# VHH binders against DNA primase large subunit PriL (priL), part 36

Target 1, 340 residues: DNA primase large subunit PriL (priL), of Thermoplasma acidophilum (q9hjd1)
Amino acid sequence: MILPDRKQILDRELIRRIADTTISGSGHSDGLSEYASIRKAAFAFVESAVLGDQAYSPIENAELAFIVWILAALDENIITARTIIKARDTVEKQLRLVEHYEDLEEFGSRLGIEISVFGEQIGKDHLYRIGVADFATYASRVTGSKYRLSNQIVREGYVYVDEDVMAKVLREAFVSFMFDTLDQIRKEDAIETIKSVLDDLEKIRESYRKAHNVRMIAGKGDASMFPPCMKEIIKNLESGVNVSHMGRLALASFLHKAGYSEDEIVPYFRNAPDFDENITRYQIKHISGEISGTEYTPPKCETMRSNHLCYMDDDPLCHREWMKHPLTYYEVKRRNRKIR
Short names: E, the ipSAE of ESMFold2; O, the ipSAE of OpenDDE; V2, 0.75 times the mean of E and O plus 0.25 times the DockQ between their complexes.

## First folded at step 21 (VHH; framework vhh_rezetamig_d1)

Design h26 (from g25 with Y54S Y102S W105S; at its last look DockQ between E and O 0.04; V2 from the best seeds 0.00; counts 0 for: pae E 23.4 > 2, placed apart)
Fold by OpenDDE, look of step 21:
Structure h26 (fold): chain B 340 residues (1-340), chain A 119 residues (1-119)
Amino acid sequence: as target 1 above (340 residues)
Amino acid sequence: QLQLQESGPGLVKPSETLSLTCTVSGGSISSGGYYWGWIRQPPGKGLEWIGHISHSGRTRYEPSLENRVTISVDTSKNQFSLKLSSVTAADTAVYYCARETSLGSFDSRGQGTLVTVSS
């Protein structure tokens, strides 16, 4: 599994080598130099994230490092968020594939989390031990009663959890790690360090623009017309739940497309535990295209489901075969209201 | 040079079991340090991970497929296999066998084989 290494990620010389190495290098079995391969994989990963590809995409440590610098140079919050979420999902998958407890422990250690396997390593049904503080911090970012501390076995300062809960907690820790690491890289430094690939960054931006060129919904709608997924996200935010980054982006972009202004969107996030108004406004400006020139569209229903953000329950409109996007839901509701 | 080659039927009927074999050459499955996995790409979609098997025979599967997937290894033949039961149209894809590194990347894979689920 991948073992995040902040020192490696922040190794400017490594990043330069990856950026500057030409493809014509000799000796790799696939005709690419090692560094060229890393570069290619990193760009492909970011591009796939931009395009909304949620399929599993394995990454290596060096690739992850370069991805972080690509993101730093791009300085697009939505691209950053999408990419990190994709990386999160990759890591979650890898966590579930761990065969050696030492690797898991090391992974936790790299992220500052105490994690260990409890009992004998027999089969798929392992219990894992996580510190209560760590659990409380990161499990709160995962939606579902299964991930609440009150529903866990707590002994002597540790929470004993199954593989699913372990993976969810650690993936959130990874997200935090990624953002923290990214924050240590200045945009100007990133641009300078990977200057040789700046043209490729523009391609990513263009891909993003093309992929998200969705028309804004005309007119400001009522919250009663929002899809269940958005309503649930709002509810969680109102309750002080630390909604996932994907959830936050989904809501912000949805509200934007629904015609809400920045000032009207910001209040939805005020009760978030990590609320920062400046950051929130900055993010909203990015998703609205005010700063970036690119408007963000909410994820498709499939993406919402894959990220555990879908709450269709018994809503008949959500269960329609042709319902594939939260904005479609909203449009249908708006049309129906006008007819009445 | 390590080479992987998929083999099996290209057509499977609904509700039947898809069966594929990967033949590895230029390297030994028993050498350890790698996982031997299956991935697939449905038409118009990205790559999906199905599962893998270690040199020791330990398996991991995609949770959504776990109940339908069986991966096995035959070290004597330097092969590993995929069985996917109760197939539907959703299982139509190009299937690849691949070697997976400890870092989660695929450093080698087959050319892929199209499997179509159709009555």
Scores: ipSAE 0.000, ipTM 0.194, lowest interface PAE 14.5, mean pLDDT 84
Fold by ESMFold2, look of step 21:
Structure h26 (fold): chain B 340 residues (1-340), chain A 119 residues (1-119)
Amino acid sequence: as target 1 above (340 residues)
Amino acid sequence: QLQLQESGPGLVKPSETLSLTCTVSGGSISSGGYYWGWIRQPPGKGLEWIGHISHSGRTRYEPSLENRVTISVDTSKNQFSLKLSSVTAADTAVYYCARETSLGSFDSRGQGTLVTVSS
């Protein structure tokens, strides 16, 4: 089982050793074959996530650590979201297969959550308890009435939950742990640390481009999953309200990344007071990289906020501490729907 | 002081299963924080990692061997074991058991036992 360890993940020297391992004609050191196995498994995990492979892919602590550095070096919002959600689902399956409850307590401890088994085992059932604050933070992120505080036994600052609720709470804490740990690694430092395997990173980027292009050909994304910021821009354009150039570029680049074709994007702008179809199509071709060879990415949430384009209101996903990009919002929404 | 000792047959026929046991003394497998691994050194070659197991039975194996290898643990006897099925001459090696102190690093290993695969 994964037992997350931020100190191990952030151990730059360990990551460098794994990256630098020579696979052919390996030297006479104890860990050389093991490092090659870890590196291969980490890249395979990321690639499977990029390709949308939902199959269970077990990983261990060393591979998880290397995966984080791969994600930091790639710095691609969609790849990061897909990989972290796949890791979350892997962890949940591992948590549900745990035979010794002390492993669950250790897992929680590694994430900064103190949990304990309450009472003796009754058959196969265990009753766990968590402080109300930790439950409120993480259970609120799980869809379903079963996970609401009002449907739990609460006594003296503790919430008493079954194995299912506990696994869901721990998996959400794991997501926060992954995003937070990833944010502590500068892209430049990640690239330098794993520079010996940059060719393998480019293979991941190629797989991502292939998967992304298939989505664009196969059809548009699911508009119900759009972040509130994009929905507000769309509403304003449809009503003929003037939308800033930043807002228009944010929407066009978002729709392109969400899998919308040029013909599907153009109608969003037809009610703009200065609409010109030919100019609009040219701008979309430029944003998509058809003309420039480089795709535009929508601004991150911080930039959207500073330009007064953020309309998160009470949206639960926008208010998660790790939600920092409109594309991350969209991909998390879509993957949660398909994971159910 | 932690000590590891390999035991098992030194001669195995082709296509049969190689089986080794590691007995741990001066320490306890039941303690968390370490993995218990198997390494081998074929004649004239460097060390090759085979796999490891945790105190609770979690395993990981070298991908090229995963279809043939099983590592198990018996915490009540303070032992862990290796089974490698369908052996060939390529599996002839000195086999070591070891305690993994960090990712790919071992602070203790046994003296090694030669296993020869021959008719």
Scores: ipSAE 0.000, ipTM 0.102, lowest interface PAE 23.4, mean pLDDT 80
ESMFold2 (binder alone), look of step 21: mean pLDDT 90; pTM 0.916

## First folded at step 22 (VHH; framework vhh_rezetamig_d1)

Design i31 (from e16 with S31T; at its last fold request DockQ between E and O 0.28; V2 from the best seeds 0.46)
Fold by OpenDDE, look of step 22:
Structure i31 (fold): chain B 340 residues (1-340), chain A 119 residues (1-119)
Amino acid sequence: as target 1 above (340 residues)
Amino acid sequence: QLQLQESGPGLVKPSETLSLTCTVSGGSISTGGYYWGWIRQPPGKGLEWIGHIYHSGRTRYNPSLENRVTISVDTSKNQFSLKLSSVTAADTAVYYCARETYMGWFDSRGQGTLVTVSS
């Protein structure tokens, strides 16, 4: 089981060793240095995440550390989001497989969460005790009535939960941990530290580009008319990817301007881990001007690019000099469809 | 319950700097996984995202405002602030502070404060 260690993750020397270790040319499969293996596994993990591979892949601590630096160096929010979600899911699975409760407690401790096993172990069914504050913080990020504080046993400042709820809480804490850790690494530092593997980073970018080109987003509505950026945002939301605030606003405002009703927009966000229908509807109402009286306009292409939300790929329409707004793209496509 | 409250002057002169503070109660700004942001709504216009800050101090801004916007955080006071320089009449709006999840949605916001730019 992964035991996150921020100090270890931020150990530049370790990361450099992992990055710089060369595979000794002797063709024997047995000769991959431990560091080379870690590096390989880390890159494979990120690549799989980029490609949407949801297969379970155990992660070691050193691998996680290197993954964080890869992400820092890439500095691509979508890649980061996909990778973190994959890591989250992996961690959740690992948590469920833990045989020793002490490991869970340690895991919690590493994330700043106090968790303890409550009661006598009757088989695999254990109750866990979590502080109310921690529960409120992280469980609120999980969709489902089962994870609401109002539906839990609360006593003396603690929430008593089953393994499932415990795992969900801890995975969200892990996500926060990952973002906090990433936030401590500057892109420039990351690039310098792992400079020996810059070519591999580019391969990841390329893989992402290719994957994006191949996957026709079968989304809600006639997504065929949507610009690539909106399609990508939709895809990411559906996958539970951490789409940035700008991305979400862009999509919501775009859909609204495209003529979608609140009821038609809400489903696009339903698969988000933090989905709350009331909040979503409220936000949509604000974006649509129902509450404010004024409609939110989607960002310009330039803004989308600046926020790493532009995915032009080989779309010739996006490459037109006069293409400056996602809605323009939609209008052009819509017009062309009417003529056919 | 988490509460956010905007405070600052309701009137700013052109070319001056708009300054607002958001006071957070019922929760800690130092909690990971959240961004603390500012949004605004000009009269007759839609909601506009200004930017946000992580508890570490890392910021992201709307590119349209990036050169004029500064967001800061004071974790000891459980506050974060907005500065918007070189204001014009176009900056007249109701300003809201809000909490964003790591997924990018607002889960809480203040009541808003009207800031009018006028000579």
Scores: ipSAE 0.398, ipTM 0.760, lowest interface PAE 1.5, mean pLDDT 85
Fold by ESMFold2, look of step 22:
Structure i31 (fold): chain B 340 residues (1-340), chain A 119 residues (1-119)
Amino acid sequence: as target 1 above (340 residues)
Amino acid sequence: QLQLQESGPGLVKPSETLSLTCTVSGGSISTGGYYWGWIRQPPGKGLEWIGHIYHSGRTRYNPSLENRVTISVDTSKNQFSLKLSSVTAADTAVYYCARETYMGWFDSRGQGTLVTVSS
């Protein structure tokens, strides 16, 4: 179980020992084989985040610690973001399986959030209490009206929430914890500390490039072939409904990978309430790699769902067991279009 | 709700230092996972990213400007600042402060302030 521990993550000597452990037997105790297992799981976790299609990967504190040092040494924004989002989703799943609510209080306290797990004022379904400032900070990252402060029970500077809302708040606070902790590690120190495994870092960079930069989808179709998730984002942008940055990034990267040019993508955003053409063009250049050097892809369907961006409804293709990515949906629709 | 507001002189003499402050309200600059950035739009050109700062003080700058730019943060005032030294007419632009998500998207920005470099 992940239980945030910045001191353990920043323990450079522990990280060095994990990195320096050999795969082959070295005559050391089971503790050294544990380090090799931790290192292997940490690299597998980062690679699965980069590939976007690996099964749920439970990790514990030591693996998380090594993951943070991998991310610091790589110093790649998109790899860091994808990995932290996967860790966020892993943590949320763990939080939803907690049998004892005191564990949620400890999790919160490790993140600097005071939580009460029992409240007499509001009945059973609102067992959790958070300060309004913390709620406002972290719930703002969660898409959906359910997570807006105006839809919560608020009394005397506290917000009273159900288990679902609490899990979402805590997962977003965990994201902040990860970025704060990562920021405390200088790239040069990370490279020196895990220098024994720098070749494995390069394998991760290669995996990203092979999965994301090598080739866009062949040929361009049209909007009738878009998956329901992208159609819904487009509908919301066209109607002037505010769409989260995750939704906007998902659409922009989808259109880019679907073969749309900057000039063709910009119109999709023109009715957004905060539209600015120059900012939009800059952000499209960023996701295409023109200014960042790193191309983005839209999240896989599971990640779209966890970010509340999936609108598959009864769509037969979305419900196929093998349909796991918005770009796959588009490719299948494009190939299967009847032409007569 | 989060608001960002640029402030500072609208006119700067060539060779001197352009200095702007962004005041953040409706949210804390110390929230992890957000970066606080400066972007600008020169007349008739597209946006140019200048750089950003994390609330810890760690910065990243556009390589084309890094020898002239300093971004700083004052968490106690909920503010961050831009200094651009040795300015020329080419530095005339509308300057915006913005919040960057960890995905590299700007999800909030100021209205912008025009800074003109002229004798």
Scores: ipSAE 0.701, ipTM 0.897, lowest interface PAE 1.0, mean pLDDT 84
ESMFold2 (binder alone), look of step 22: mean pLDDT 90; pTM 0.918
ESMFold2, fold request of step 23: ipSAE 0.652, 0.639, 0.650; ipTM 0.882, 0.875, 0.881
ESMFold2 (binder alone), fold request of step 23: mean pLDDT 91, 91, 91; pTM 0.923, 0.923, 0.922
OpenDDE, fold request of step 23: ipSAE 0.341, 0.396, 0.394; ipTM 0.725, 0.757, 0.761

Design i32 (from e16 with T101S; at its last look DockQ between E and O 0.31; V2 from the best seeds 0.00; counts 0 for: grease 25.4 > 24.2)
Fold by OpenDDE, look of step 22:
Structure i32 (fold): chain B 340 residues (1-340), chain A 119 residues (1-119)
Amino acid sequence: as target 1 above (340 residues)
Amino acid sequence: QLQLQESGPGLVKPSETLSLTCTVSGGSISSGGYYWGWIRQPPGKGLEWIGHIYHSGRTRYNPSLENRVTISVDTSKNQFSLKLSSVTAADTAVYYCARESYMGWFDSRGQGTLVTVSS
């Protein structure tokens, strides 16, 4: 079981050793040194995440450490999101398989969460005790009535929960931990620290690019009229990529303005990692003004460029000086189609 | 339930600094995994991302505004703030504070506050 250790993760010397160690010695069955094995596993994990592989893959502590540095060096939001989600899911599964409850407590402790097994360890049906504050913080991030504080047993500042709720709370804490840790590493430092594996980083980028070239025609809309930026976002989502906040916002608001209903917009996001229909619908309602009272408009082209969401490709329409907004693109295409 | 509320002056003179504060309730800014951001919508225009801050204080800004924008966080007060310097009429907009999540987009935002730049 992974026991997150921020100090270990941020140990540059360890990371350098992992990065720089060449395959030497017969200490492993595959002839790889321990560090080489860690490196290989870490890259494989990130690559699998990029490719949308949701298969369970156990992670060791040192592997996790190196994964964080890979992510820091890459500094790609989509790759980060996919990888962290994969790691989260892995951790959640591991938590459910834990045989020693002390490990759960330690895991919680490492994440700053007070968790303990409640009662005599009789059988597989154990209750877990979580501090109310921690529960409120992390359970709120999980969709479902089962995870609401109002539906829990609360006593003397603690929430008593089953294994499922415990695992969900802890996985969210783990996500928080990952982001906090990643936030402490500068891209430049990461690149310098793992400079010996820059070629492997490029391979990850290439894998990402290749995976996103598969155009899946999903949805009722004639995507042929969409600007390249929106097509790219759609492609990424279809490929299970967790597109950036702005990207998703841009697409959702674009589709909304293009006349798509909530039910027509939701399918575009179904392949996103950890798709939650309720959350998606909420977000759509929010951008449509149904909830917020303010209707969102997709960002202008300048904003798309500033957020690295602009993909003009060789589209001559995008290169027009007067093209300043994705909706303008769509309008032009629509008009041209009506004339034909 | 998480709630965000913008506060600050609704009128700012040209060349002055726009200052807004977002008060967060029903959740802690100190929790990882979220960014706390500012967005705005000028009249008749689309939504513009201004920037965001992590609870650690690390910020990212829209490049178009980077030189004029400062976002800060006060975890003790569960607040984060926006400063936009050298404002012009182009900065007139409804300003929103929002939370950004890895699982979503802006999963929560304030009601917005209109800031008008006028002499």
Scores: ipSAE 0.411, ipTM 0.770, lowest interface PAE 1.5, mean pLDDT 86
Fold by ESMFold2, look of step 22:
Structure i32 (fold): chain B 340 residues (1-340), chain A 119 residues (1-119)
Amino acid sequence: as target 1 above (340 residues)
Amino acid sequence: QLQLQESGPGLVKPSETLSLTCTVSGGSISSGGYYWGWIRQPPGKGLEWIGHIYHSGRTRYNPSLENRVTISVDTSKNQFSLKLSSVTAADTAVYYCARESYMGWFDSRGQGTLVTVSS
């Protein structure tokens, strides 16, 4: 189980030793030293996050530490975000499988959150106690009415939650921990420390570019061809319901890749509670690469699900084994109108 | 609900320093994973990103402005600020403070405040 340890992550000499292990290159052998195995697993984790690989990729603390230094050296917002989201989802799965509540309490402590178990430990049917300030901070990042304070048992400045809500709070605290820790590593120091493997960093950038190249769809379709996830985001925006930053980014990048112009995208956001046309136009230019230099794509379906943005219900196309991406859904609908 | 509010003088003399403060309420500026930024819109022109700060104090600035910009944070007051030195009429704009997600999206912003550089 990952038990976050900022001191280990920031141990530059340990990271240097892992990077400098004598076995390197694309032909890493299965008989690698422990450090070479850690390095290989860390790079594989980052690459899988960039490629959207759904396979569960367990990692240990040393691998997490090396991942953070890879991200610091790359200094690419989108690669960092996708990797931290995959790590968050890995941690959540581990939290749901923990058999000893002391490990959950230790995990929380390392993130600066006190989690207390309330009641008898029979199976997994006990409650967890969290201070209202911590709950408010992290639960607000999770989409869904289940995670609102109004739907929790609240007494004397504490919130009492089930395992699902506890895991979601802790996973979001883990995200904060990762960004706080990453912030403490200067890019220049990361590059110097892992200079032995800079070629592998460039392979990660290349993998991102190849996986996320521009796939302009010939001719615009219409909204009836959109996947259910995008239709739900649109419905929420039109109703004035707040949509998470991930949801807004997913919709804007989807519409851009679907061939919609800036003028055509802006109106989708007009009923958002905080709508400002000029800011919205700026953000659309940003996701298109016009001012950022980096073009964005919507997340794959697995990431949409983990962010509570998937509304596949009984949609036959969403349930196909090969349907992995909202843009793939749109391409199929655009070209095969009979299965729309 | 998170709220951001700009404050500061609306009139600044040329060659002096423009100074604005953003007060954050309904949430903590110290929450990891968010950046706190300044953007502006000169009359008749598009929005321009000025820079941002993490709650640790680490900054990133628009290269075209970096020699004149200082962004700072005071976590005990839940505030961050902008100083822009050596202003000219070209710096007349509506200034906004905003929260940036780690994906680069502005997910909260202030109403904006007009700052006029008098000639």
Scores: ipSAE 0.606, ipTM 0.855, lowest interface PAE 1.4, mean pLDDT 84
ESMFold2 (binder alone), look of step 22: mean pLDDT 89; pTM 0.910

Design i33 (from e16 with S56T; at its last look DockQ between E and O 0.29; V2 from the best seeds 0.00; counts 0 for: pae O 2.5 > 2, grease 25.1 > 24.2)
Fold by ESMFold2, look of step 22:
Structure i33 (fold): chain B 340 residues (1-340), chain A 119 residues (1-119)
Amino acid sequence: as target 1 above (340 residues)
Amino acid sequence: QLQLQESGPGLVKPSETLSLTCTVSGGSISSGGYYWGWIRQPPGKGLEWIGHIYHTGRTRYNPSLENRVTISVDTSKNQFSLKLSSVTAADTAVYYCARETYMGWFDSRGQGTLVTVSS
C-alpha cells in the first residue's frame, strides 16, 4: 500500500541511485535489481496515465517517489495532472481494501489528517470519524450532495462518515500532498538528478503527443449524438446548476474535438452561475492549445466515473465492454445513423 | 462558497508601482493543488494572464511581464498580492484575482477592480 512519505520522495540521493542503476544486477542488499525494477515501474505508471491504460498496476512508496521526480523533470501540466489523478484513483482503491484501522490512521497521519475507525456505535454507515476542518477542506473537492457537510453527522468538531466518503476525502488529501511535495522540487534539480534517463522522459512526451494528436473529426454532428455524460453536463449548465471544473473541462474539450468553434462552444456556458464570456473564451483557447501549446482531450470513461461525471443509466452503447471514451461514443453514433 | 475580493488603489501614476491585494474567504489559501493567480483585461482587449503563486511561495509569471511583476502570498492573512512596477497607460485594465485548479481552469474569481494609470 502507498504510505505517503515526503522525506523519502525528497531524498535526492535515493532518486539518483534509482536513476543510475544498471539493468543487470543481483537482488541482494546492494539493491541494483530492486532499483531497476522501481525505475521501470515508475516509468510504466506515468506512461499508463498518459495513455489511459485500463490495466491496474499498483505501486509502492519508492516508485511513487521516482514518479514525482519524473513529473518534476517533465514539467508538463497535463502529464502531471493525469498522473496524479491515476495515483489518486489507485490510492482510493487501496484505501477500500485496508483491513486494519492502524493502517488507515497511519495513512491519514502521513497526510496530516486526523481520522479514526469506530465500530457500530454510531451506526453501520458511520464507521469513520474525520476532523470537521479536514472534511470541509477535502470533501468540497468531490462532486455530489453526499459529500456536503450539511448532509453529515457532526458532533463536537468531528464528522462521522461511511467508507465511501472516507475514501474520497483521503484521496483528495493525497492529491494535495502530491502537489505540495512536487512543488518542493526544482525542475533543474530534477533534470540533473535523473539525467541518465532523460531519453525515457522524451518517450513519455512522445507517447502523449501520439495518443492525443487525434485526427480532426470531419464535420460536427447533431447534439442528439452526444454521450449521456455530456448531455447531463449540458443540462446542468443550462439549468444554472454548478458544474465542477472537471465537468466543464470535459465538455469544452469534447466540443472542441467534435469540431465546434469557440463561438459555438461559449453559449453552452452562458447560464453557468459564474459565467464570464471573456474568461470562458480564454479557457477554451487554453484547451484548444492556442494559449497552452497543448491540446486537451476529454477524459476516458473510467476517469469520468471516478470524477462522478458518468451518467450511463440504461444506454446500450455506454454498456458495451469496448466503449471507453466519450469521443468514441460520438463517432459510433455518427457512423451509425440508425442508432437513435 | 469560496470568495475572492480585490483591493487596492484605483489610480496609479505612470512609472510608479501598481499594488493589489486579493483577500480569500470561505476557504484556505493553503489548500494544496490550487494556484492563486492574477489576470487583467485592458479596455477593448482580450484577457492577459499575469502570473500565479502556490501557497508555498513559488511563482510563475507571464514572460512578457516577468521583469515588472511580483506576486506574493501571506497565508496567515489568507491573502495574495500583485505588484507591477514601472507602469504606463498600457497597464490600465480591470484586474482579477482567481483560483486556478491543477487542470488549468479558473474555478473561482473576484469581481474585478479597475486600475487606471494616469497623471
Scores: ipSAE 0.681, ipTM 0.883, lowest interface PAE 1.2, mean pLDDT 85
Fold by OpenDDE, look of step 22:
Structure i33 (fold): chain B 340 residues (1-340), chain A 119 residues (1-119)
Amino acid sequence: as target 1 above (340 residues)
Amino acid sequence: QLQLQESGPGLVKPSETLSLTCTVSGGSISSGGYYWGWIRQPPGKGLEWIGHIYHTGRTRYNPSLENRVTISVDTSKNQFSLKLSSVTAADTAVYYCARETYMGWFDSRGQGTLVTVSS
């Protein structure tokens, strides 16, 4: 089981060793040094995430550390989101497979959450105790009535939960931990630290580009008219990727401006990991101006690029000098379709 | 319940710096997984994202405002602030502070405060 260690993750020397270790011998599995193996596994993990592979893949501590640095070096929001979601899911599964409750306690401790086993262990059904504040913080991020504080046993400042609820809480804490840790690493530092594997980073970028070149027709509308950036966002959402705030806003505002109703927009977000229909609708109402009186406009192309949401590869229209806004793209496509 | 409240002057002179503070209650800014952001709505225009800050101090700004915007966080006070320099009439707007989830949405915002840029 992974035991997150921020100090370990941020250990530049460790990361450098992992990055710089050369494969001794014929390159066969038997000749890989431990560091080379870690490196390989880390890259494989990120690549699989980029490709949308949701298969369970166990992660070791050192692998996780290197993954974080890969993400820091890449500094691609979508790749980060996909990888963290995959890691979250992996961690959740690992937590559920834990045989010793002490491991859960330790995991919690590593994330700054105090967890204790409550009562006599009857079989595999253990109750755990968690502070109300921690529960409220992380459980609120999980969709489902089972995870609401109002539906829990609360006594003397603690919430008593089963293993399932605990796993959900801890995975969310893990996500926070990952983001916190990533924010401590500058892109430039990451690139310098793992400079020996820059070619491999480019391969990941390439894999991402290739995987997303597929025109996806999603939703009630003809997505063929959507700009590549919006198509990519849609694809990511459909895959359960944690699309950035800007990405979600961009899509929602785009769809709204394109004439989609709230009911037509909501389905695009339904596969998000923390989908909540009420919240989604509320947000759509905000962006549409229903609540605020003024509607959001999708970001300019420049803003999309700055937020790593621009995907213009192989699209001549995106490369036009006068193309400065995703809505402009849509309008052009729409007009061209009417003429045909 | 999480509450955000904007505070600051409602009137700023041209070329001066607009300064606002958001006070957060019912939740901790130090909690990971959220961004703390600013948005604004000029009269007759749509909402505009200004930028946000993570509790660690990492910021991201709207490119259109990046050179003029500074967002800071004080976790000890459970506050974060906005500074917008060299203001013009175009910066007149209702300003909102908001919490952004890592999943990409605002899940809470303040009531907003009107800031008018006028001589």
Scores: ipSAE 0.164, ipTM 0.630, lowest interface PAE 2.5, mean pLDDT 85
ESMFold2 (binder alone), look of step 22: mean pLDDT 91; pTM 0.926

